# VH-VL binders against q9hc84r5073to5261: the designs that were tried, part 50

Target 1, 189 residues: q9hc84r5073to5261
Amino acid sequence: CICSMWGGSHYSTFDGTSYTFRGNCTYVLMREIHARFGNLSLYLDNHYCTASATAAAARCPRALSIHYKSMDIVLTVTMVHGKEEGLILFDQIPVSSGFSKNGVLVSVLGTTTMRVDIPALGVSVTFNGQVFQARLPYSLFHNNTEGQCGTCTNNQRDDCLQRDGTTAASCKDMAKTWLVPDSRKDGCW
Short names: E, the ipSAE of ESMFold2; O, the ipSAE of OpenDDE; V2, 0.75 times the mean of E and O plus 0.25 times the DockQ between their complexes.

## First folded at step 23 (VH-VL; framework fv_emapalumab)

Design a6 (at its last fold request DockQ between E and O 0.54; V2 from the best seeds 0.00; counts 0 for: pae E 5.0 > 2)
Fold by OpenDDE, fold request of step 26:
Structure a6 (fold): chain C 189 residues (1-189), chain A 120 residues (1-120), chain B 111 residues (1-111)
Amino acid sequence: as target 1 above (189 residues)
Amino acid sequence: EVQLLESGGGLVQPGGSLRLSCAASGFTFSDYWMSWVRQAPGKGLEWVSAISGRGGYTYYADSVKGRFTISRDNSKNTLYLQMNSLRAEDTAVYYCAKWDYGDYVGFDYWGQGTLVTVSS
Amino acid sequence: NFMLTQPHSVSESPGKTVTISCTRSSGSIASYYVQWYQQRPGSSPTTVIYEDNQRPSGVPDRFSGSIDSSSNSASLTISGLKTEDEADYYCQSYDSSNYVVFGGGTKLTVL
């Protein structure tokens, strides 16, 4: 099961359904329906980009958060010496490429492409500030995922699963239901 | 105020080359996708090319693939379109367009356009 | 790729309501945002609807956008038609490969 996001608003679910969603809050990309493997969850935290005074506020991906067991990994991009670089926070502590703890490996490819691996689960997540990709083994996560990445069932008919357990007519409509309520403190909508 | 000003248009013979520029102001240029859209005389709008804010992603219409190259210089707040192997059917007003909200979805601002005429 | 099909022209009297359709040939109209642009004679296009049904600042609420999944089409509705609404209108969307497509355009004449 592979879920992808690009361009800040374009998604492909685990089962291959494509759709667009534009939001400026924090959303559940993926979480386990039942906590079987460390209660894995992924979040996309968006922010307002700088915009013209006459234009609506721009929404951009800010950070990707990975929650696994009691660990919290944040992937974001920051400016260093006038250049963009990947910044990885492990339990709120900046860590370097190659860092590992409790079965989680983090790395930076090039300058901005960040990668998180959970070898025991065969899980890999990549993020470079603009493109996101999550790879989950079907053997472990099938029929046990929900969020903007949809279900991992090899059935596109159930991909648009909303937070309330119902299936939306479109995944675009589904996506907004995965808003993290507490993220409204950021002034998002 | 957002401003987009195209330049570089003109008359060119078939097989020739031309480079268009678009000077942008009034917003953080590097945060937004940009695009070229053209309109042949008396015809509709046709998407030509798009480029991400950082320049890492580019897309092209099938009609211009292999001939046109979109690029940008964020230090100069300028968008470019290098047009090679020009054809008569490339004759059009070329608009510089800003993608809205920093994403690749739709346009929120358009320039005044620059006319490119390909003729013998 | 896909196509967006619009009627070539529509006409109506001032004060009335007009609807311009935009039918998608393949892929779900509901999965990819549709935008609408207005182009008055001799002018550059301007955005009147984005993200299916959102209005930019300065666009009057007479303009509205909608999506109909059953017909796989989008619609631009202009109520209380005014003479200044006379223009060409274009719908625009994209596919999963980020290929951008404009409709053929609709000429709106205010009678």
Scores: ipSAE 0.065, ipTM 0.707, lowest interface PAE 2.2, mean pLDDT 91
Fold by ESMFold2, look of step 23:
Structure a6 (fold): chain C 189 residues (1-189), chain A 120 residues (1-120), chain B 111 residues (1-111)
Amino acid sequence: as target 1 above (189 residues)
Amino acid sequence: EVQLLESGGGLVQPGGSLRLSCAASGFTFSDYWMSWVRQAPGKGLEWVSAISGRGGYTYYADSVKGRFTISRDNSKNTLYLQMNSLRAEDTAVYYCAKWDYGDYVGFDYWGQGTLVTVSS
Amino acid sequence: NFMLTQPHSVSESPGKTVTISCTRSSGSIASYYVQWYQQRPGSSPTTVIYEDNQRPSGVPDRFSGSIDSSSNSASLTISGLKTEDEADYYCQSYDSSNYVVFGGGTKLTVL
């Protein structure tokens, strides 16, 4: 099962349904319906503004968050000497390529491409600030994923599963329902 | 204000080459996807190519794939289209177009176009 | 590959309302954003609708966009038609590989 986003708005679900969606909030990309594998969850924050970035910036970078067991891994980009570089925060602490903890491996490929592996689950996630890809084995996650990445069922008919458990006719409409409320951001509640 | 100015069009023989340029101003060029869109005389719009803000991702319409190369120089705020192996059906006005909000969803600004004529 | 089909021409008197359709031949129109562009003779295109139904700053509110899943089409509606609205109008969306596709264009004649 492979889910991807590129161009800031172009999604392909785990079962290959493509759609466009643009939002300025944090959205659930994927989470387990039933917690079986450490309650794996993936989030995309489309306007990730930290204390180290100017609050007046009109365009904060995107950040991809991975929650697994008690760990929180954030993949984002930062400017170093006028160039974008990948930044990986493991439980809010910057880490370098090759870091591992509790079965989670992180790496940086090139300057901005970041990768997280969870070998026990066969899971890999890559993100470079504007493009992500998440690979989950069907054998472990079938019928147990929800979010903007849809279901992992080998059936596109149920890919547009909304937060209320119903299937939308349009995954663009489904994606809106996966909003993570954040009262600090205009229109994100 | 956003401005896009194309140049480099002209008359060229079939099989020949041209390089189009688009000078951009009024926005942070490196934050935005850019495209070339063409329009044959008396015909509709046809998307040609797109390039990401940092230049790492390029896309081409099937009609030009393998013959055209899109590129950008963010230090000069300039978009390019290298056109090789030109054919008569490549005759068109070529527009430089800026994507909305930096995302690949739609165009909010267009240049005035530059005419490419492919004929013997 | 798929097509976005528009009528070749439409016409109407000033003050009236016109609707220009844009029908998608395969895949759901509702799955992908639709944009609408206006092109006056001798000019570059300009955006009148983006993301299905949003108007850029400076576009009059008499321009509106909509999506109809049952007919698999998008529509551009221009109310209070003015002679300055005479132009070619193009819809635009995406295929499943994220390639940009334009409709064939509709010439609007204001009688």
Scores: ipSAE 0.523, ipTM 0.831, lowest interface PAE 2.7, mean pLDDT 89
ESMFold2 (binder alone), look of step 23: mean pLDDT 94; pTM 0.956
OpenDDE, look of step 23: ipSAE 0.023; ipTM 0.647
ESMFold2, fold request of step 26: ipSAE 0.217, 0.006, 0.007; ipTM 0.724, 0.521, 0.516
ESMFold2 (binder alone), fold request of step 26: mean pLDDT 95, 95, 95; pTM 0.961, 0.961, 0.961
OpenDDE, fold request of step 26: ipSAE 0.022, 0.019; ipTM 0.625, 0.602

Design a7 (at its last look DockQ between E and O 0.06; V2 from the best seeds 0.00; counts 0 for: pae O 7.7 > 2, placed apart)
Fold by OpenDDE, look of step 23:
Structure a7 (fold): chain C 189 residues (1-189), chain A 119 residues (1-119), chain B 111 residues (1-111)
Amino acid sequence: as target 1 above (189 residues)
Amino acid sequence: EVQLLESGGGLVQPGGSLRLSCAASGFTFSDYWMSWVRQAPGKGLEWVSAISGRGGYTYYADSVKGRFTISRDNSKNTLYLQMNSLRAEDTAVYYCAKWDYGDVGFDYWGQGTLVTVSS
Amino acid sequence: NFMLTQPHSVSESPGKTVTISCTRSSGSIASYYVQWYQQRPGSSPTTVIYEDNQRPSGVPDRFSGSIDSSSNSASLTISGLKTEDEADYYCQSYDSSNYVVFGGGTKLTVL
């Protein structure tokens, strides 16, 4: 099961359904319906503003968050000496490429392409601020995922599964239902 | 009915300051991003600044960064643009525009207010 | 940042079809939605196309939008041209940092 997004708005579900969605909030990309393998979940925050972000800078990049067991990994981009670079936070602590903990491996390819691997699950996630890809083994995660990445069933008919358990007419409509309410984010409630 | 009404424009000398206002009505003001877009006489449209619904996020065009400040008072349904260190090239009609991300882009515009920077 | 380039002007007779191009200088045209605005003399802009090819209510189906990834451009097509279509047209898009950019505008003259 491969889910991807490019351009910050074009999605392809685990089962290959393509749709376009642009939001300003945090959304559930995927989560386990039943926690079987560490209660894995992926989120996309379209405006990840850190404490260093100022009105003058006015740059809040996208961030991809990975939750696995008790671990939180955030993949985002930052400016360093006028160049965009990947920034990986492991439990809110910046870490370098090659960092590993509790079966999770993080790395940066080049300057911005961040990768998270969970070898025990055969899971890999990549993100560079605009493009992400999540690879999940069908053998483990089939029929147990929901979110903007849809279901992992090899059936496109059920890809547009909404938070309430119903199927939308379009995945674009479905995508909106996976909003993560956050009173700290404007318009995200 | 959605309405946007700009005010505060006028004549100012180079280096001077102005504060523009945009009174909004007909929608839940705090739920939507707002922007300022300007148009120099006889020229095209230029995006100036944007602000999120609650004001937590702001964005600026490079041409005005450090000089202009966008803000809003949601209790008054009003958008503001503080313009400092004004230059001749800032002369333009300034529009406030509602940016609906649900439909992407500016779905409503005000009538604009003219700012003239001249000696 | 990026630029959107439009022709300065286009002209055509009533009843004919015109196309206005909008070329993006960097980044994929398909990765970021394009909007088109119509501005008649002395008026504020109004949306004629949003999300590349969607028409707001009230905009006639004579107006259509398209994206061409090969040329990294968007196009506004107006069929069955009417005198009332005479206006300036602007394309608009954005980047991943929500930096908004307008094209230079195209003046459409109906002959």
Scores: ipSAE 0.016, ipTM 0.590, lowest interface PAE 7.7, mean pLDDT 91
Fold by ESMFold2, look of step 23:
Structure a7 (fold): chain C 189 residues (1-189), chain A 119 residues (1-119), chain B 111 residues (1-111)
Amino acid sequence: as target 1 above (189 residues)
Amino acid sequence: EVQLLESGGGLVQPGGSLRLSCAASGFTFSDYWMSWVRQAPGKGLEWVSAISGRGGYTYYADSVKGRFTISRDNSKNTLYLQMNSLRAEDTAVYYCAKWDYGDVGFDYWGQGTLVTVSS
Amino acid sequence: NFMLTQPHSVSESPGKTVTISCTRSSGSIASYYVQWYQQRPGSSPTTVIYEDNQRPSGVPDRFSGSIDSSSNSASLTISGLKTEDEADYYCQSYDSSNYVVFGGGTKLTVL
């Protein structure tokens, strides 16, 4: 099951349904329906503003967040000396390539591409600020994913599953229902 | 004020090569995906190629794959299209097009440069 | 692997309303954003609609875009037609591999 996004608005679901969606908020990319595997969840914040990143970058980048057990991993891009670099926050603390903790491995490929592996689950997530890819084993996650990445069912007919459990006519319409409310952002509630 | 200015078009024989350039100004060039779009005389628009803001990802229409190479030099704010093994059906006006920030569509187009491939 | 089909031409008098259709042959029109570009004679294209129904700054609100899932089509509507609206109009969307696809274009003649 492979979910991907490029260019900030072009998505391919775990079952291969493609669609376009642009939103300014944080959205659920994937979460477990039944919390079997440490409550694994993936979020994309399309306008990730921090005091440090805002002061340095003059614009707000995207951030991909991974929740697994009690860990919170944020993957984003920041400007360092006029050049974009990957920034990985593990439980709100910056970490470098090769960091591992509690079964989660973090690495950086080149200057901006970040990878998180959860070997016990066979999970791999990559993100460079403009492109992400999440790979989940079908054998473990089938019938147990929901969000903008759709279902992992090998069936595109149920990919556009909305937050209320119904199927939308298009995944573009489904994608907006996975909004994470945030009163700090205009129109994100 | 966004400006895109194509150059490098001309008359070539089949099998020949040309390199098109597009000079960009009025925006942070490296933040945006760029495309080439062409239009044969009297015909509609056809997408040719796209390149990411940092140049790490490139995409090509099937009709040009293996013959055309898109590239960019962010220090010169310039987009390029290297066209090899040109065919008569490549005759067109070639437009430089800027994607919007979210990459939903093209928000600015250049004036175009004419490429004519004729025996 | 799909087509965006537009009428070859449409015409109407100044002050009237025209609608240009864009029908998707395969897959859902609602799955991918639709853009509309205007190309006046002798000029390069400019955007008049993006994200199905959004207008860039400087495009008057008499231009509107819409999506009809039941007919699997998008539409560009121009009300209060003016002589300067005479142009070719192209819809644009994406195939299932997210490659850019344009409609065949519609020549709008203002009588």
Scores: ipSAE 0.299, ipTM 0.741, lowest interface PAE 4.5, mean pLDDT 87
ESMFold2 (binder alone), look of step 23: mean pLDDT 93; pTM 0.947

Design a8 (at its last look DockQ between E and O 0.06; V2 from the best seeds 0.00; counts 0 for: pae O 8.6 > 2, placed apart)
Fold by OpenDDE, look of step 23:
Structure a8 (fold): chain C 189 residues (1-189), chain A 119 residues (1-119), chain B 111 residues (1-111)
Amino acid sequence: as target 1 above (189 residues)
Amino acid sequence: EVQLLESGGGLVQPGGSLRLSCAASGFTFSSYWMSWVRQAPGKGLEWVSAISGRGGSTYYADSVKGRFTISRDNSKNTLYLQMNSLRAEDTAVYYCAKWDYGDVGFDYWGQGTLVTVSS
Amino acid sequence: NFMLTQPHSVSESPGKTVTISCTRSSGSIASYYVQWYQQRPGSSPTTVIYEDNQRPSGVPDRFSGSIDSSSNSASLTISGLKTEDEADYYCQSYDSSNYVVFGGGTKLTVL
């Protein structure tokens, strides 16, 4: 099952359904319906407005968050000396390429493409601020995912599964239901 | 009915300051991003600044960054633009514009208020 | 940042079809939605196309929008041209930093 997004708004679900969506909040890209493999979940924060020591200017880039077991990994992009670079936070601590902990591997390809691997699960996630790709083994995750990435069932008919368990007519309509309420974010409640 | 009404425009000398206001009605003001867009006489549209629904996020065009400040008072349904260190090139009709949910762009515009910067 | 480039002016006779282009200088035109605004003389802008090819309520189906990734451009097409279509038209988009950009505008004259 491969889910992808490019341009920050064009999605392709695990089962290959394409749709366009862009919000200003944080949304569930995918999560396990039943926690079987560390309760894996992916989130996209469209406005990650945090101060960074490496940031040359105040920005609110997109951030992709990976939650696995008790670990939180944040992938985002910052400006360092006028150049765009990937920034990886492991449990809120900046880490460098090649970092590993508790079965999770993080790396940076080039300057901006960040990668998270969970070898035990065969899971890989890449993100460069505009494009992400999540690869999950069908054998482990089929029919046990929900979110903007869909259901991983090899059936496009059920891809537009909403938070309430119903299926929307379009995945664009589905996508907004996966908003993560956050009173700290304007308009995200 | 959605209404946006700009005010505060006028004649000012270079280096001077003005504060524009935009009175909004007909919608839940605090739920929407708002922007200022300006148009110099006989010229095109130029985005100036944007502010999120509750004012936590602000954005500026490079041409006004450090000189202009966008703000809002949601209890008064009013958008503001504080303009300092005004230049001749800031002369324009300034529009208040509402941004719709998502990325659908500006769905409502005010009638604009004229700012003239001249010695 | 990026720029959106439009032709300065276009003209056509009533009943004909006209197309206005909007070329993005950097970044993919397909990665960020494009809007089109109509501005008649002495009036405020109004939306005629949003999200590349969607029409707001009240906008005639004579207006259509499209995206061409090969030329990295958006296009506004007006068929069955009417005198009332005479106006300035602006494309608008954004980048990853939410920086909003307007095209230079195109003056459409109905002959």
Scores: ipSAE 0.013, ipTM 0.588, lowest interface PAE 8.6, mean pLDDT 91
Fold by ESMFold2, look of step 23:
Structure a8 (fold): chain C 189 residues (1-189), chain A 119 residues (1-119), chain B 111 residues (1-111)
Amino acid sequence: as target 1 above (189 residues)
Amino acid sequence: EVQLLESGGGLVQPGGSLRLSCAASGFTFSSYWMSWVRQAPGKGLEWVSAISGRGGSTYYADSVKGRFTISRDNSKNTLYLQMNSLRAEDTAVYYCAKWDYGDVGFDYWGQGTLVTVSS
Amino acid sequence: NFMLTQPHSVSESPGKTVTISCTRSSGSIASYYVQWYQQRPGSSPTTVIYEDNQRPSGVPDRFSGSIDSSSNSASLTISGLKTEDEADYYCQSYDSSNYVVFGGGTKLTVL
């Protein structure tokens, strides 16, 4: 099961349904329907602004967040000397390539491409600020994923599963229902 | 004011090479995807290529894969298209196009530069 | 292969309303945003509709876009037609590989 996004608006679900969706908020990309594997969840924040150097940027970057057990991993980009570089926050602390904790491995490929592996689950996630890819094994996650990445069922009929458990006619319509409320962001509540 | 200015077009022999440039101003160039879109004389628009703001991700139409290379120099606010192994069917006006904030479509286009492939 | 099909030409008198269709050959039109571009003779394209039905700043509200899932098509509607609207119009969306696809274009003639 492979879910991908490029440019922040061009999605392909775990079962290969493609769609476009523009959102300015944080959305659930994937979460377990029933918590079985450490309550794995993936989020995309389309307007990730911090009090750090990114707050001075003309355009706030995107951030991909991974929740697994009690860990929070944030993958984003930042400007260093006028150039974009990858930034990985593990439980709010910047970490470097090769960092490992509680069965989670992080690495950096090149300057901006970040990778997180959870070997016990066969899960890998990559993100460079502009493109992400999440790989989940069908054997563990079948019939147990929801979010903008759809279901992992080898069947596109139920890919557009909305937050209320119903299937939308298009995944573009489904994607808006996966909003994560954030009262600090205008229009994201 | 966003401005995109293409250059480098001209007459070239089949099998030859040409490099197009697009000078960008009026926006934070490194934050946006860019594309080349072409239009053969009297014909419609055809997407050619796209490149991410950092330059790490590139995409190509099947008709140009392996022959064309998109690149950018963010220190010069310049987009490039290296065209190799040119064919008569590559004859077109080539437009530099900027993706919008949401990466949904193109919000600004340059004036275009004409490439003619003829023996 | 995959296409966005537009009529080759349409014509209408000043002050009237014209609609240009854009029919998707495979996959759902509703799954992908549709953009519309205007290209006046001798000029580069400009955006008149993005995200199905949104107008950029400076585009008159007599331009509108719509999606019809039952016919698997998008439409550009121009009301109060003016001679300055005479141009080629292209719809644009995405294929299942997320590649950019343009329609074949429609020549609008204002009579």
Scores: ipSAE 0.380, ipTM 0.786, lowest interface PAE 3.7, mean pLDDT 88
ESMFold2 (binder alone), look of step 23: mean pLDDT 94; pTM 0.954

## First folded at step 25 (VH-VL; framework fv_emapalumab)

Design b1 (at its last look DockQ between E and O 0.21; V2 from the best seeds 0.00; counts 0 for: pae O 10.3 > 2, placed apart)
Fold by OpenDDE, look of step 25:
Order: structure tokens, then sequence, then C-alpha cells
Structure b1 (fold): chain C 189 residues (1-189), chain A 120 residues (1-120), chain B 111 residues (1-111)
């Protein structure tokens, strides 16, 4: 199952349904319906602002968050000397390419493309601030995912599954239902 | 009102260099991908290059890789295309185009274009 | 990379319906949105269809887009053809590498 986002707003679900969604909040990209493999979840924060970030004060880039077991991995882009660079936070601590902990491997390709691998699960996630791709083995995750990435059932008919368990007429409409409420962000509740 | 105004076109000899500019207004420039699309006389549209809103990511058509460089100055709301090692086949009207990926996907605004002629 | 193939030209009388096809060479036509652009002589392109079948504001409902996965093609249909519809029409799409591709263009002549 491969889920991707292009241009920051064009999505392709695990089962290949394409749709466009541009939100300003944090959304569930995917999560396990039943926690079987570390309760894996992916989130997209469209405005990631942190005091510890080296990013310019005027910028709140997108951030992709990966939650696996008790680990929290944040992939975002920051400005360093006028150049964009990937910033990986492992449990809120910046780490360098090649970092590895508890079966999770992080790397940066080039300057901005960040990659997270979970070899034991065959999971791979890439993010560069505007494009992401999540690769999950169908054998492990099929029919056990929900979120903006869909259900990973090899069936496009059920891709637009909303948070309330109903299926929307379009995945674009479905996407907004996966909002993560955050009172700190205006309009994100 | 969204406006895109190209400039910098002209006549140049093969092997020469030229730098195009595109002045943007009417929208938050840094929030959008921008592209250069060219059209040879009497021919179709050809995508040349794209750059992300922040400028951190650039993409090129195979036909211009290694020769053209796309860049932007968000403080000036300006898109650039540095063209080196120009060839006769680079002769075209060059459009700057705004790529929208929010409400819909695609180029929603185009400039009027600037003509680049590569000839000896 | 991939290509988008369009017929070189089509023609039809006013009031009739015309369809312009756009066939993708590789990758699924349904996996990446297709846009259609209209270009009148001496003018810049303008969007007439986005996201396969959506019309921008100001584009008449005579214009419609569709996708056919079986033929891996997109189609632009113009009903109630008017003289003002005479133009070049380009389909456009992209791939996962942000490689943008335009079709070769179709010249529509209103007879």
Amino acid sequence: as target 1 above (189 residues)
Amino acid sequence: EVQLLESGGGLVQPGGSLRLSCAASGFTFSDYWMSWVRQAPGKGLEWVSAISGSGGYTYYADSVKGRFTISRDNSKNTLYLQMNSLRAEDTAVYYCAKWDYGDYVGFDYWGQGTLVTVSS
Amino acid sequence: NFMLTQPHSVSESPGKTVTISCTRSSGSIASYYVQWYQQRPGSSPTTVIYEDNQRPSGVPDRFSGSIDSSSNSASLTISGLKTEDEADYYCQSYDSSNYVVFGGGTKLTVL
C-alpha cells in the first residue's frame, strides 16, 4: 500500500484514489484501526511552529509526524543560512541523518528529503516538506488503516472512509473529517 | 487581481546565456509553485521547470537539465530562469505560470510570455 | 516520463458536439489529475478543465471533462459548439516526480 501527497495537496490513497485537499490544520494521514504493529500513525501538520526550531520566525513549515510505539518522529524543513534543510526531531530532539533507535532508521537524502524506515515492518516514509510517500506492506496493514490515506484494502470503493465510519461521496470531502482538533490553532477545532 | 509579467527575452547566439524574470502580484507568491512553460513558434506547450513556494525544490524537463536554473526571490515576488548554453531549439515564447494545488490542481494563471530567440 | 497524445486537429459545425482525446503512455490516467487548457491565437493559455472534470469559474457548462481508465485517456467534450471555441486545446498532467507533461495540442476549427 502506497500513499502519497504531491505539491502539498494532491493525495493518492493506499488504493490509488486521487483527490486534492488543502487544509490549514493537522490531519490524520493514516493510523492503525487496531493497534497491531506499534500503533503506527502518520500526521500532517500544515503549520508546524516550534520554539526549538531553527526555522525563521516568519515561517511555519509543514511537518510530518510519525508515531510508532512510544516514539515521536517529526519531519520538517528549516532554513539554515538561507537554505532549506531537512529537520528531523526524534522525541523532540534534533537528530542527524543516520540516526537509529529502537528499530527506526532516519536519513536525509540530499538536503531536504527525509526518510524514515521501520525495517521490521517494512515501512518506509519519505517527506521533503511538500511531497510525502508512505509505503506499508499490504500483508501487514491491509484492511487496518484509516485516515486521509484510506483503508489499504485494494479496493477504491472504501477509500473515502470518514472518521465517523461512514463513506463520503468523495475523498476530498472525507479528508477534512480527519482533522486533529487543536485549540492553539485558529479554526482547527 | 493575479498578474504575471515576464521579461528578459531577446535575441541571443547559440551557446549564449539569458536570464528571464517574472514579476508576480495579486497573491501570496511564496505559497505557490511556479513554473516556466515555453512554446516554440507554431508548436505546442512544453513544461520547462518548476520551483516550490519556498524555493527549496526545483524540477526540470530533461531537455533543459544542466543548462537552465530556476530560482525565485520571494521578497521581490519574482521568478527567474537562468538559461545557459542556449540552443536553437530553445527558441520559444516563455511563459511563467502559477501552479495551484489548493482549490484545484493545475496552472491557473499565465503570463503573457516573453520571446527568446536563439539564432546565429 | 510519460507522454500525452492528442489528435492534431478536429473540426465541427456550430451547435454540434466535439470530443478531444488525450491518451497517457504510461501510468494510470486516473492516478494523476488531468487539466485542459484553451489557447486562442495570440493569447496565453487559460484553464477550461481541472481535476479531470471540474470547470473553473467563468467556463461555460458546455465544456466537460472525463477520464476513461480502460483506454487510459482523458477527454474534453464541448457541446453546443460556438465560433469562439475555435482554439488550440492542450491536456496536461504530471507524475509522482513532479514532472509536468502537456499533450501535443489539438486545433479545433469551427466550420
Scores: ipSAE 0.005, ipTM 0.559, lowest interface PAE 10.3, mean pLDDT 91
Fold by ESMFold2, look of step 25:
Structure b1 (fold): chain C 189 residues (1-189), chain A 120 residues (1-120), chain B 111 residues (1-111)
Amino acid sequence: as target 1 above (189 residues)
Amino acid sequence: EVQLLESGGGLVQPGGSLRLSCAASGFTFSDYWMSWVRQAPGKGLEWVSAISGSGGYTYYADSVKGRFTISRDNSKNTLYLQMNSLRAEDTAVYYCAKWDYGDYVGFDYWGQGTLVTVSS
Amino acid sequence: NFMLTQPHSVSESPGKTVTISCTRSSGSIASYYVQWYQQRPGSSPTTVIYEDNQRPSGVPDRFSGSIDSSSNSASLTISGLKTEDEADYYCQSYDSSNYVVFGGGTKLTVL
């Protein structure tokens, strides 16, 4: 099961359904329906502002967040001397490439591409601020995923499952229902 | 003010090579995907290629795959298209187009175009 | 691959309404955003509709876009037609590989 996004708006679900969706909020990419594997959850924040970024009139970068057991891993980009570099926050603490803790491995490939592996689950997630890919094994996650990445069922007709449990006619319509409310962002509730 | 200025077009023989450049200004170049789109004289628009903001991801239309290479130099705010093994059907005005990544879906800014003519 | 089919040309008198269709040959038109571009002779394209039915700032409200899932098509409608609307119009969407695809273009003639 492989879910991807590129260009900020072009998605392919775990079952290969392609659609376009543009949202300025935080959305659920994937979460477990039944919490079997540490309640694994993936979020995309399309306007991730740090305290210093909110003091400026510049656009904020995207951030991909991974929740697994009690850990929160944030993958984003930052500017260092006028050049974009990957930034990985593990429980809100910046960590370097090669860091590992509690079965989670993080790395930076090149300057901006960040990777998280959870080997016990066969899970791999990559993100560079503009493209992500999440790889989940079908054998473990079949019938147990929901969000903008759809279901992992090898059946595209059930991919557009909305937050209320109904199936939308298009995944573009489904994707907006996975909004994470955030009163600090205009129109994100 | 966003500006995209193409250059490097010209006359070339079939089988020849040419490199196009697009100078970008008025926005943070490295944040945005860029594309080349072409238009043969009197014909419609055809997407050619796309490149990610970092340059790490590239995509090509089937008609140019294996012959054209898109690249960028973010330190110079410049997009490139290396065109090899040119054919008569590659004759077109080539536009540099900025991908809408933050505000609008689609291509929000286009350059003036540069003409490539492939003839014997 | 799929195709976006537009009429080759349309014409209408000033003050009237014209509609330009864009029909998708495979896959659902509703699954992907549709954009519309205007191109005047000798000029670069400009956006008149994005995300199916949204207007960029500065585009008059007499331009509107719509999606019809039953006919698997998008439409650009221009009401109160003016002579400056004479141009080529292209629809644009995405194939199942997320590649950009343009329609063949429609020449609008204002009589």
Scores: ipSAE 0.043, ipTM 0.652, lowest interface PAE 6.9, mean pLDDT 86
ESMFold2 (binder alone), look of step 25: mean pLDDT 95; pTM 0.959

